# VH-VL binders against Increased recombination centers protein 19 (IRC19): the designs that were tried, part 12

Target 1, 188 residues: Increased recombination centers protein 19 (IRC19), of Kluyveromyces lactis (q6cq02)
Amino acid sequence: MVLIKSRKSIVTATNVCINSSSKFYLTEEQVQSLGDKEFLTASYRRFLRMRQFISKRQMVKESYTTYLRYKFKIEDFELKRSKLLSVSGMSAMDFRSSVQKSLCFLIKAFSISDAYSKDMIDDSHKCKKIIKNLLTVDYHRNRIINRSSNMYQYYRKDFTFFTDGQNIGLKQFEENLMRLNECLGTRL
Key: E = the ipSAE of ESMFold2; O = the ipSAE of OpenDDE; V2 = 0.75 times the mean of E and O plus 0.25 times the DockQ between their complexes.

## First folded at step 2 (VH-VL)

Design x3 (from c07 with heavy chain I54F; framework fv_cosibelimab; at its last look DockQ between E and O 0.33; V2 from the best seeds 0.00; counts 0 for: pae E 10.9 > 2, off the site)
Fold by OpenDDE, look of step 2:
Structure x3 (fold): chain C 188 residues (1-188), chain A 122 residues (1-122), chain B 112 residues (1-112)
Amino acid sequence: as target 1 above (188 residues)
Amino acid sequence: EVQLVQSGAEVKKPGSSVKVSCKASGGTFSSYAISWVRQAPGQGLEWMGVIIPFFGTANYAQKFQGRVTITADESTSTAYMELSSLRSEDTAVYYCARDLSSSWYRGYFDYWGQGTLVTVSS
Amino acid sequence: NFMLTQPHSVSESPGKTVTISCTRSSGSIASNYVQWYQQRPGSAPTTVIYEDNQRPSGVPDRFSGSIDSSSNSASLTISGLKTEDEADYYCQSYDSSNHYVVFGGGTKLTVL
């Protein structure tokens, strides 16, 4: 098995991991001082920087990038949440915190350290699997959804399919993911 | 195509109330926020408030708090703006506008109603 | 709270380029997106720029938006000015502290 270690990453035959890097985090000062747009932009950049750790496969990297673009630019998370959970209130977690937690989630998913306990490693692997599954589902979703069509509105903006009885598997996936978000305070 | 169609012109006495409607078509009403913006004759645009129909939550500009009520009926895809205790200064064209924001309050308007003239005169 | 200040009026000849500024009084102009709306006489506003520099479908590429952090201002630039561009133009942003939409005072563009 090929193992390449660098200051920033550990590369194996099958994946790339973050090597104890704090550069992907937003500082508390940044979180406190940035406006909404600036915060989003800064966060987005951190997410993008992690693209290399998602997979060695270009296709997966592209799916990740596409997903990020959707999440940051298009998705109404609160709308999706409200429809999936049948609630009419805002999330208990504020927007900035949820973004930060999401970032931490990804960092956790793709980070490794010799200092990690077995439990921490297992958690990291679980997070990684969640991200991989998420991207897999999103990849297939994008194969059937054209951004210029009504289908994009249907699936990505209005989420009409939540109530139309179509794509039950996709709905169930989204519901499970949203419940995970509720538990973790993330907005994956 | 998305359209916002507002109710007709109103003539009101000072102290009375006016309720303007904004019916949305061509889209999913519950997926968007509706803002109300007014414009006095020869003046600029003034934001009054916003409602998220799906949540039934509204936010108002401080200037109009206590005097304006924004509501929405999802079943008819119609938003309403009621302004009470009318004054001559309330004479204006009132617009509804749809918010395209990923976050529901940021006010990225993409579609506008045709406007409703409200005239307040004794 | 902040205000957005625009020039009251600007004028230019057809074919030329005109720029309308929108200056934020407090906080960073880059903190939240800026939109621009065009309003022709007797008509409702229409969106010509959203999210600082994005053009809605149907808006010609003669219209462009930019942000200048150094002057804490946004700008709408109209190149190749046409008679039909004569209108009032409003910048708009968002106050995250109170969730208010804030409009500029508007600029009347006259095509000479």
Scores: ipSAE 0.006, ipTM 0.548, lowest interface PAE 10.6, mean pLDDT 88
Fold by ESMFold2, look of step 2:
Structure x3 (fold): chain C 188 residues (1-188), chain A 122 residues (1-122), chain B 112 residues (1-112)
Amino acid sequence: as target 1 above (188 residues)
Amino acid sequence: EVQLVQSGAEVKKPGSSVKVSCKASGGTFSSYAISWVRQAPGQGLEWMGVIIPFFGTANYAQKFQGRVTITADESTSTAYMELSSLRSEDTAVYYCARDLSSSWYRGYFDYWGQGTLVTVSS
Amino acid sequence: NFMLTQPHSVSESPGKTVTISCTRSSGSIASNYVQWYQQRPGSAPTTVIYEDNQRPSGVPDRFSGSIDSSSNSASLTISGLKTEDEADYYCQSYDSSNHYVVFGGGTKLTVL
């Protein structure tokens, strides 16, 4: 039985991502069989549906949408990873699995159930804090970027800020996030 | 505008090695991957490996593991491919290509070098 | 580890339309983006289609790409053929599982 409080999400009591036809999950068939563009579209729609669980405040919803657009349309994850972790070569991570796991991370962060164990509730709160911090950092970064297209290149495309000593705190945040991604198999 | 300029043609004897250079200009070298692709006379394209110049250890096609070394020098914006223990079957034109990873998946080669003919004979 | 199979040659008259197929041996053609490269005699390859159906800047809209999941193939279509289109054409995809670039065998286009 699926135990949920929100009428817009379905989550099992075991915290396992369900292979179902639910509009919130990516099924194994979708991961294995969809074309690249269809997979992108299905994935993006599911991440967008989660915005209403993240916050009821319109400003936060808009910030989340801006973040999603960057992650799905602009970011070169492999370049970012290589520069940030000082590693070479392409990630061994299966791309589609990493997208599916990222969606599950988000679902864990914002799912509510009275039937959750203490461990599941604690895990959900940790995931939620990570997402809130990520969005806060991204909101402030966007305010800086809006002043110049050169800053967009610097922060979003070339990632030059990792190496010039001017952004130590932001670099450390991005490094911690990337190491978490390596551990969990996600692409946050 | 990005350009990839390769070193000149070489004639080599079997058992020797060759090192081909690929100098990038007009773009940000550290932001791209560089792949090496060869083409034997009258044959198709064959991928050999890739490097991301940022520090990189290259990734190689299994066929070339142990014989090929791909390196990069960020200070000169130059990638190198060295192929050892040359055989007559290694006679080919060797291309470097920029692997643009701004799309969701790698493998889009948007700029190619002019090619370097390596002839292994005698 | 999959292969991409192309016809060895195709021919068509100036002004007409030609299609070049690229069939994937295992796994879905739609799982990874397909690129197309043109190689004129004596020259390096150049990109004419990337990400299945996108044209780089400067490539005429006579060039188009498509994917057919039912036949597990990609196609390059060139309309309004010109003599300058005579070249070898290669499809290319990426094997995400093995981190390997895969090229088709190439197709020689002759404009008669």
Scores: ipSAE 0.000, ipTM 0.518, lowest interface PAE 10.9, mean pLDDT 80
ESMFold2 (binder alone), look of step 2: mean pLDDT 89; pTM 0.922

## First folded at step 4 (VH-VL)

Design s21 (from x2 with heavy chain A33T F55L T57I; framework fv_disitamab)
Fold by ESMFold2-Fast, scan of step 4:
Structure s21 (fold): chain C 188 residues (1-188), chain A 121 residues (1-121), chain B 105 residues (1-105)
Amino acid sequence: as target 1 above (188 residues)
Amino acid sequence: EVQLVQSGAEVKKPGATVKISCKVSGGTFSSYTIHWVQQAPGKGLEWMGRIIPILGIAYYNQKFKDKATITADKSTDTAYMELSSLRSEDTAVYFCARGYYDSSGYYFDYWGQGTLVTVSS
Amino acid sequence: DIQMTQSPSSVSASVGDRVTITCKASQGISSWVAWYQQKPGKAPKLLIYAASSLQSGVPSRFSGSGSGTDFTLTISSLQPEDFATYYCQQYDSYTFGGGTKVEIK
């Protein structure tokens, strides 16, 4: 593994580096001492701090905040996963590990450094494109729901779709994202 | 002082179900995970699954996913494990344990006293 | 599945002896190893976490070491209350070693 250093974070190529001086990572003390409720609250705050790096545009910041609220407060991840992948088993990755890896993914997407290799810069750009696409898809999904429930009915908690030609692209995106989550151990 | 207190020993016939309780006291139940571990007579320890009480979500070892159902009642600080379609091979001591997160997963800082389940005809 | 191979399966020792128990993982698990003590008819008790961190209230004669795939638990001077079975555990996916029974010689 190669250590990536930026003004805003220290990231190893494959792992989240917990930095005691950083506001963007949980400290080693926090990871060791926090219960699950405190861990979720502390993690949510770190994701919120990334909002400043996602975009300067208010609409994008609002989309990001809405998506975070969905992920932390509403989503039934295992139910969504079972429906998208047509599997009956639970994910192998521990929820805490998946949350940390998801934060690492987000930090990689928006980190900058003169010390980055070409491969690391390319990885950062790919992560950034995935995040931007995710937020764009979520924005359009919310717009469809508000304008016409007949086109696409989406219940975030129970993840129910009316299957029609109109929602094939959205369904395919969700399936691809969930397959990416399986490969990376994330919960994007 | 954190304590995990389990329900008493059970004797069941093949095909029956059994539900074991694990009451947590002296600590914050909803802030930690509860895990279940099986120990067959004269054998070692095997992880069965866990529940995250704050989320209401249980995770299982693939070996036990069709055998065990793990639930929690946050109002009574109690976790439960139900074993269905009991066979003689299910005869074992079942432990609950509190999970403490470190980096990749949970180690078990406090344990219940164990519940012996005997399956006999 | 990550397999944990624990050795020896048993050791006969006297009070005051140095006892070393080893645990080998089938793949790299960093320092994600805990050690537990189990006395007959009792629940396991946490001794060591993160391969080398001593749990509060555990006597200083217990120590852990190792990283990657090879881990050891050492009891520097065995006491009468230390006769028990010891288990290592990796907590990336929750596999236990087979146990080591420390018996009176």
Scores: ipSAE 0.000, ipTM 0.479, lowest interface PAE 15.3, mean pLDDT 78

Design s26 (from x2 with heavy chain A33T Y100W Y107S; framework fv_disitamab)
Fold by ESMFold2-Fast, scan of step 4:
Structure s26 (fold): chain C 188 residues (1-188), chain A 121 residues (1-121), chain B 105 residues (1-105)
Amino acid sequence: as target 1 above (188 residues)
Amino acid sequence: EVQLVQSGAEVKKPGATVKISCKVSGGTFSSYTIHWVQQAPGKGLEWMGRIIPIFGTAYYNQKFKDKATITADKSTDTAYMELSSLRSEDTAVYFCARGWYDSSGYSFDYWGQGTLVTVSS
Amino acid sequence: DIQMTQSPSSVSASVGDRVTITCKASQGISSWVAWYQQKPGKAPKLLIYAASSLQSGVPSRFSGSGSGTDFTLTISSLQPEDFATYYCQQYDSYTFGGGTKVEIK
C-alpha cells in the first residue's frame, strides 16, 4: 500500500521509502561547492523535511524541531564533545561531511522496506531506535532544566551542569551518543 | 570523494590464515555497511558477508560461515576479513564494497581495488 | 537462496549497437536488483540500482527495467568503453548472476 507518493518520496502504511535522488539528499557536488551559509540552510531544510516521517504525534514533531534548532543555531559541538569525552583537540571529521552523515543516518532510520530485502538484524530499526531515544531524552532534559527560553544553556562554556556530577544518567546518555558520533562521523 | 583502499596481495601456504583490510575514507553518504565479495580466477562474483561497524554485527553467506571472519575498527574506518585454513580453492581476488541503502536494501556503490590471495604449496 | 540466471553468457557487438542483457530470479524480488560493470583487472562499478534507477555519473545510454522475476539491462548505443562484463545482483541474499561478457565483433 502506498499512502503518499511524490517525485522524491514514497510513504507506505509500513514505512517510508526515500529515493537517493530525492530532495531529501544533498548531492556530492552541492556539499563541495555551496558556501557555508548556503550549505547550512540547505541542510537545515532537509532535516526539517524529515519531520513528517519522525512521528504522527505533534509533540514529537515539535521536540524534533526544537532539537534541530538547537543543533543548527545554538550548539557549540566541539566544546560539548570536549566536555563529554574529556579530550582536547577538534574532531577529525570535516564539518560538512559530519552534517551530511547525520542527515543520511536520519534518512536510513526512517526509510526502510518491510519486505524481502530486510536483514535478520535491521540496522535501519536500530538507527530509528537511537533517534527516538534521543528525542525522548531531550524531552526529559528540557523538563528537568525548566528553562524554555534558555533550553540547552548547560552546553554553553559558562555552564557546568554535567561537570558537577548532576543527573548522571543524562550525562551517560550524552557520552554514549558522542562516542557513537565519533565512530560514525556524525553530529547527532 | 569516497574511496575504499585494500591491503596488498598475499601468497600463503595451505593451512595458513590471511587477514585483509579495507580502509574507508571521504564521501558525503554514510552507510558503514561493508560487504566482502570473492572472485575466483576467471569466475564471477560471490557474496561472502557483511558487517555493520556501528553495531559490530557480521552476517555471512552460509558457504563462508566457517571460513571467514569479518570485523571492523570503528575508530579507523577500517573493515577486516580473515580467512582461515586456506586451501588452493581459496585462491581469488577479494573485494570490499560499501553498501548504500536505497530504501530497498544495499547496492554496492563504491568498491575497493581488490586483494589477490594466492594459496600454493 | 535466490538464484539469478543471467543471459546471454556472452554477446559480440559493434559500436552503436543496442545491447540487451536479461536476468531472471528464482522467486519474486520486487525491484531489488542492481547492475554492475566490470572491466578486466578492475573492481565492479555500480550502474543501476532498484532495477531502474541510474547511478550518479553513469551515462544515460544505460537503462534498467523489470520487476518481480524478470529484469533487463539495456545499452541503447554501445560505445568503445562499454566492452566489459556485466552482472546483475539481488538484494535479499546478494546473489550475483553469472555475468554477460560484451565483446567486440
Scores: ipSAE 0.000, ipTM 0.443, lowest interface PAE 16.3, mean pLDDT 75

Design s27 (from x2 with heavy chain A33R Y100S D102Y; framework fv_disitamab)
Fold by ESMFold2-Fast, scan of step 4:
Structure s27 (fold): chain C 188 residues (1-188), chain A 121 residues (1-121), chain B 105 residues (1-105)
Amino acid sequence: as target 1 above (188 residues)
Amino acid sequence: EVQLVQSGAEVKKPGATVKISCKVSGGTFSSYRIHWVQQAPGKGLEWMGRIIPIFGTAYYNQKFKDKATITADKSTDTAYMELSSLRSEDTAVYFCARGSYYSSGYYFDYWGQGTLVTVSS
Amino acid sequence: DIQMTQSPSSVSASVGDRVTITCKASQGISSWVAWYQQKPGKAPKLLIYAASSLQSGVPSRFSGSGSGTDFTLTISSLQPEDFATYYCQQYDSYTFGGGTKVEIK
């Protein structure tokens, strides 16, 4: 196990933490012992705490908060996945593992250390670019669709929002992000 | 075997609120979609909405989004549907059903016995 | 939303008869069609899913066919317990057909 420390985080070979305290990560004991709703609530809080590291721009912070609410309260991930990838099977990754890998992806994106190898630095930069692009796309999408927490019109099963020529780029982005999720076992 | 058991019949006055329960036993609750279906007297079936209990995520037919609120309690493996501001046209049998995944959608493999809600003066 | 048009609304039949019920979707839905049987005062029961797949425990006299927009449920030799109302459903966005009541002649 290799411990890599930054001003804001500790990176281990098996996990990424921005602090040694549990306020930024879930321990293995918590991941195994918490009920499903307690697990999701604890995870949601940790994702929210990452907001301070995402950007200093208020618009980006607001987009991040809106995206998190969508992911945890509204999204039907398996249905969205099946429609975007045109597949009939469920994702292979357990939901708890997917949520944890998503949190680790986010922590990795915003970890920095002079002890990082060039590969770790390059990986961190790629993760950061993906998150920034995701939030930029979500910001523009949110401005052209109903901001209601219902979001029914946008996420209808027929995906009619994506059939408008003006929105084809949004569909392509969503498809590419879902393919990335398949490769990494995440739920970005 | 999987079984969905609903609460008993209700008689309500116009303007009242009613909450119907659907308890799932003998199978997985949390990761399956629980759907609600309305059937007016002598009429056909109409889908109202569904919940994914593990996420607490409810999704509604536009027609019912201001009428129905769907919730779930994982500790008791029970889904709920609350109907507000009841009117005579809400008189119907309400069914819960479990959604099994196939390809891009969910067919309803098990159904509750139904709950009759009567709205009258 | 996708509309499901079911026909006929009712059919009078005798034990041993072949009964055919049709369902037409307003747009292509591949094979995402299920068929349900409902007896008076009872909940619907799943018979067929994916247009043609027979649910476990359902008698082999029931069969489904079709793809795209046109779907059919067939009962090859009607039994006394088959007198019921039958519904098709597309499960892409959950719309039901109007139902077909199979009545004793």
Scores: ipSAE 0.000, ipTM 0.437, lowest interface PAE 19.1, mean pLDDT 77

Design s28 (from x2 with heavy chain A33K Y100D D102W Y107S; framework fv_disitamab; at its last look DockQ between E and O 0.04; V2 from the best seeds 0.00; counts 0 for: pae E 11.5 > 2, off the site)
Fold by ESMFold2, look of step 5:
Structure s28 (fold): chain C 188 residues (1-188), chain A 121 residues (1-121), chain B 105 residues (1-105)
Amino acid sequence: as target 1 above (188 residues)
Amino acid sequence: EVQLVQSGAEVKKPGATVKISCKVSGGTFSSYKIHWVQQAPGKGLEWMGRIIPIFGTAYYNQKFKDKATITADKSTDTAYMELSSLRSEDTAVYFCARGDYWSSGYSFDYWGQGTLVTVSS
Amino acid sequence: DIQMTQSPSSVSASVGDRVTITCKASQGISSWVAWYQQKPGKAPKLLIYAASSLQSGVPSRFSGSGSGTDFTLTISSLQPEDFATYYCQQYDSYTFGGGTKVEIK
């Protein structure tokens, strides 16, 4: 699966055209050449800019920002993956490429283009639905955690929360999201 | 269009149990909150509890924690509320309601039609 | 739990009157307040969310204001269909106010 970039749009291996601005996407040069701290900073800024396109509601913007901080500053993705899928070793997609593809997923979900075919429009709507569902579930998790100090473990790096049988529905959601990430090469 | 359809009115004797259903159609069920609200005759609205079906656990108003049991069945997109050990003061209309994170800020924009439960000897 | 104190408990008014209903939270809740209208034998209807945002399809004579702890619902010119009971609700823990019955004088 290869992301092809142009001046006006991003074309993925699924042939979805996305109109883009340089301030919203990561170039292949940025993925390959930036130092680690510079890459994380550039990535974080681009994800943060997407707030205004995801929702006009302040509560959702705050939830998105909280989720973004978790993904960048707290989550150990590879540990989470290994525990949820009962596998060892690293995912097939390298870290930087997975971040780039995650940003592209958001751009695809919230981009509007007159050049979209019916298939591209449908794919954009499916991506948007996935992001909306993810943030809805995350909002519920955050409310539960904030009301219970022993539920704070949910955002811990070690993910001990997922071994608790009382949280089977949340575990199943995280497993499904991880399987989607495996399929798409993302880190949602 | 999202629609919440509740089961019909019930007449019960004291000590009985009743189970009210709330079927959700026209939208996503699993990741939304489904709430239950009591309205006794001539009285106001009182929140009883809610469930988020994907998580399967309910959160209750303390007043109702020993009276109500809230569950959900994701395979049928249906929420349930069971009232046990019915007493005359449990006579009320019971509503289910839903809020959407994206549109109404989780205020209750969709309501079921209500289910009258009458407890009489 | 956050208590919502709603006043008055009832108001007698004529068509064309301006009606103001207040709701006070026991602690600060920012703007996370909803207002509902309920007619006899019907489910409640959402009027206002986020303290001041008008729900789609609700007439502009309804308005909401406030933040923090003090909130109001105003009907600028009462119509015959507005005789109903009105409830405020905070939606962090879902507590309703006691209700305000608007009756024809």
Scores: ipSAE 0.005, ipTM 0.510, lowest interface PAE 11.5, mean pLDDT 78
Fold by OpenDDE, look of step 5:
Structure s28 (fold): chain C 188 residues (1-188), chain A 121 residues (1-121), chain B 105 residues (1-105)
Amino acid sequence: as target 1 above (188 residues)
Amino acid sequence: EVQLVQSGAEVKKPGATVKISCKVSGGTFSSYKIHWVQQAPGKGLEWMGRIIPIFGTAYYNQKFKDKATITADKSTDTAYMELSSLRSEDTAVYFCARGDYWSSGYSFDYWGQGTLVTVSS
Amino acid sequence: DIQMTQSPSSVSASVGDRVTITCKASQGISSWVAWYQQKPGKAPKLLIYAASSLQSGVPSRFSGSGSGTDFTLTISSLQPEDFATYYCQQYDSYTFGGGTKVEIK
């Protein structure tokens, strides 16, 4: 489990930050006591609560919500991982831990204000950029998906686009993201 | 157990460049920050800079931004610090240290054994 | 830059004594302060992080407190192995205090 240390945050006109006593993560007790389904539901709820911090733009919030729905309800992460990294077996990372770290990643991206240290701000900005890029790519992907009924399977379930030369850029993006996940233990 | 093992002592002449290494073992490398700290003989600790290996981005103390170049090789779990234009005042023990990338703390929980760099004519 | 003024620079104490070391920041900082112990010829060892959190494996006689500009490391009952130099550090710019050498009286 990822231990999240609390720090006082300041909400400014330019930044919306999560309070030090953040309710956006699960407690240790919850992580230990909840069943798998309950844990997933609780986690999903926390991710949804983060919408307000992702962007002031409604379109981005919608993209985020759509992405969350896909990640939690549709995506076969292990299949995606195996295809991208040419590995067999499941990730060594515990599922619950990876979900928590992913949430922590988002919190880090959107909870730090200018009142924090420069280093922490830098970390936050990096996380933020990753999330923004991810959502941007996903937005464009969804535009394509919405144009053709068979594109959902192609991009979201079977990941056939991994072997399609026309999607080399997207594959590379996904590969890089997956490698990031491998390093951080996240499931972004 | 997590260990940071640094390269051996260096003796250099003024104007020279030295590159010291810090290999991390017993744990993950890319999920942490690697910091470098200077300690002149008989003096206190001074933070020089850090790198996040997964991103390859270094951040420096202004005092050392023109002195030190920090890099990392993820394939070997090794961080490096290059010191250029060495002067006598650069004579010191240099430590690498690990800092948590996550919220458990930005403190340095594991340290290398230190590398003595001696600059003399 | 944030300065950390550590005091005292040295202290003579006996085994069993209560030792208090203070770091004062030049400006208000977060509670992201760490304390380290360093023995001669050795690397520093983390004692306290986040101002008051005890690092795993560190004896409970060590404690940290403080907020704003004033932070304190306390050794409730000094042990023979505690004679060393101690440093505070703030996370805003990773500045260390000047150090406090705890010597045997």
Scores: ipSAE 0.430, ipTM 0.794, lowest interface PAE 1.8, mean pLDDT 90
Fold by ESMFold2-Fast, scan of step 4:
Structure s28 (fold): chain C 188 residues (1-188), chain A 121 residues (1-121), chain B 105 residues (1-105)
Amino acid sequence: as target 1 above (188 residues)
Amino acid sequence: EVQLVQSGAEVKKPGATVKISCKVSGGTFSSYKIHWVQQAPGKGLEWMGRIIPIFGTAYYNQKFKDKATITADKSTDTAYMELSSLRSEDTAVYFCARGDYWSSGYSFDYWGQGTLVTVSS
Amino acid sequence: DIQMTQSPSSVSASVGDRVTITCKASQGISSWVAWYQQKPGKAPKLLIYAASSLQSGVPSRFSGSGSGTDFTLTISSLQPEDFATYYCQQYDSYTFGGGTKVEIK
């Protein structure tokens, strides 16, 4: 993690991540006016800007970039959700809102401020742990199945990966993360 | 739509423990913070602490850290505050209040009706 | 530790009056202030957040202003249901001001 004074500019005065104008946020006007492809491109660029705050280590930055590509290019979120939670029907959260909340989650995890309360710091620390654990799990999963982009298709073609005894921890993590997504309205 | 309902008034003897509940209903998501606020008779409001139910850990005002224990059961959308070693100076109305996790989390948009705890021998 | 000094402690007013309540922070808190209304025997109700943003469902006669250390809640034309105690609150450690009782003249 790089301590950068410019991180202070990421958060609003009240550390509110939504409904603010910033190079790290999408404005309400942008969310409403952009077409689907333009919305995804603009969102992706903002997630990518967060890379500078994730870690000083190149390996971690690369893991983050790999995960972002998976989320934006490969993931079938609703299918993954239905499999992990054993439910039918779609997520209750609007797609664009869920993308914005996911970006806000990253900003909470990696933003700092001279005026941060101890409460804000505790919340930020929890978010940071979740993101770091997510990236660590993704890194190990990639290594286990030969660091291939094909790994991200296993929800569709090979669900037995989660039933192998040695991989039960990965299943537990993915299920817990999806339950967190349900509570927060995110797509982590 | 969102409503916070607290347990009823309690009368306790000095040295006793009391546990107050706050049930959250309505709304689409459980992404919120639950705060606890003390108001002594005829006095103002004082923040005691909060919990983020999805993370399961509480954070306290240092004044209350040895007096109050805040917990939550996310399966029932209920937060709890336990006060230990009660003294007459703990006599107060205790409010739970909700802060939306995303929009602010720092302003209390919905409040419970309050629970009067009277400590007398 | 940030302290919130609220003034006046009470004000007597008539229906139709303009009422102003002030709150001073012991150090700069940007816009990290909320205002609440509390009626006797009831829970507080959020009126204003982020110093100047009106909570949904709150009448437009309520407004908030200020930044840094000095904050003001204004009721442009007092109504009978507005007689209550008002509290400011800062977000850093959730410290409340001492309250201002708005009572009938």
Scores: ipSAE 0.454, ipTM 0.760, lowest interface PAE 2.6, mean pLDDT 80
ESMFold2 (binder alone), look of step 5: mean pLDDT 90; pTM 0.932

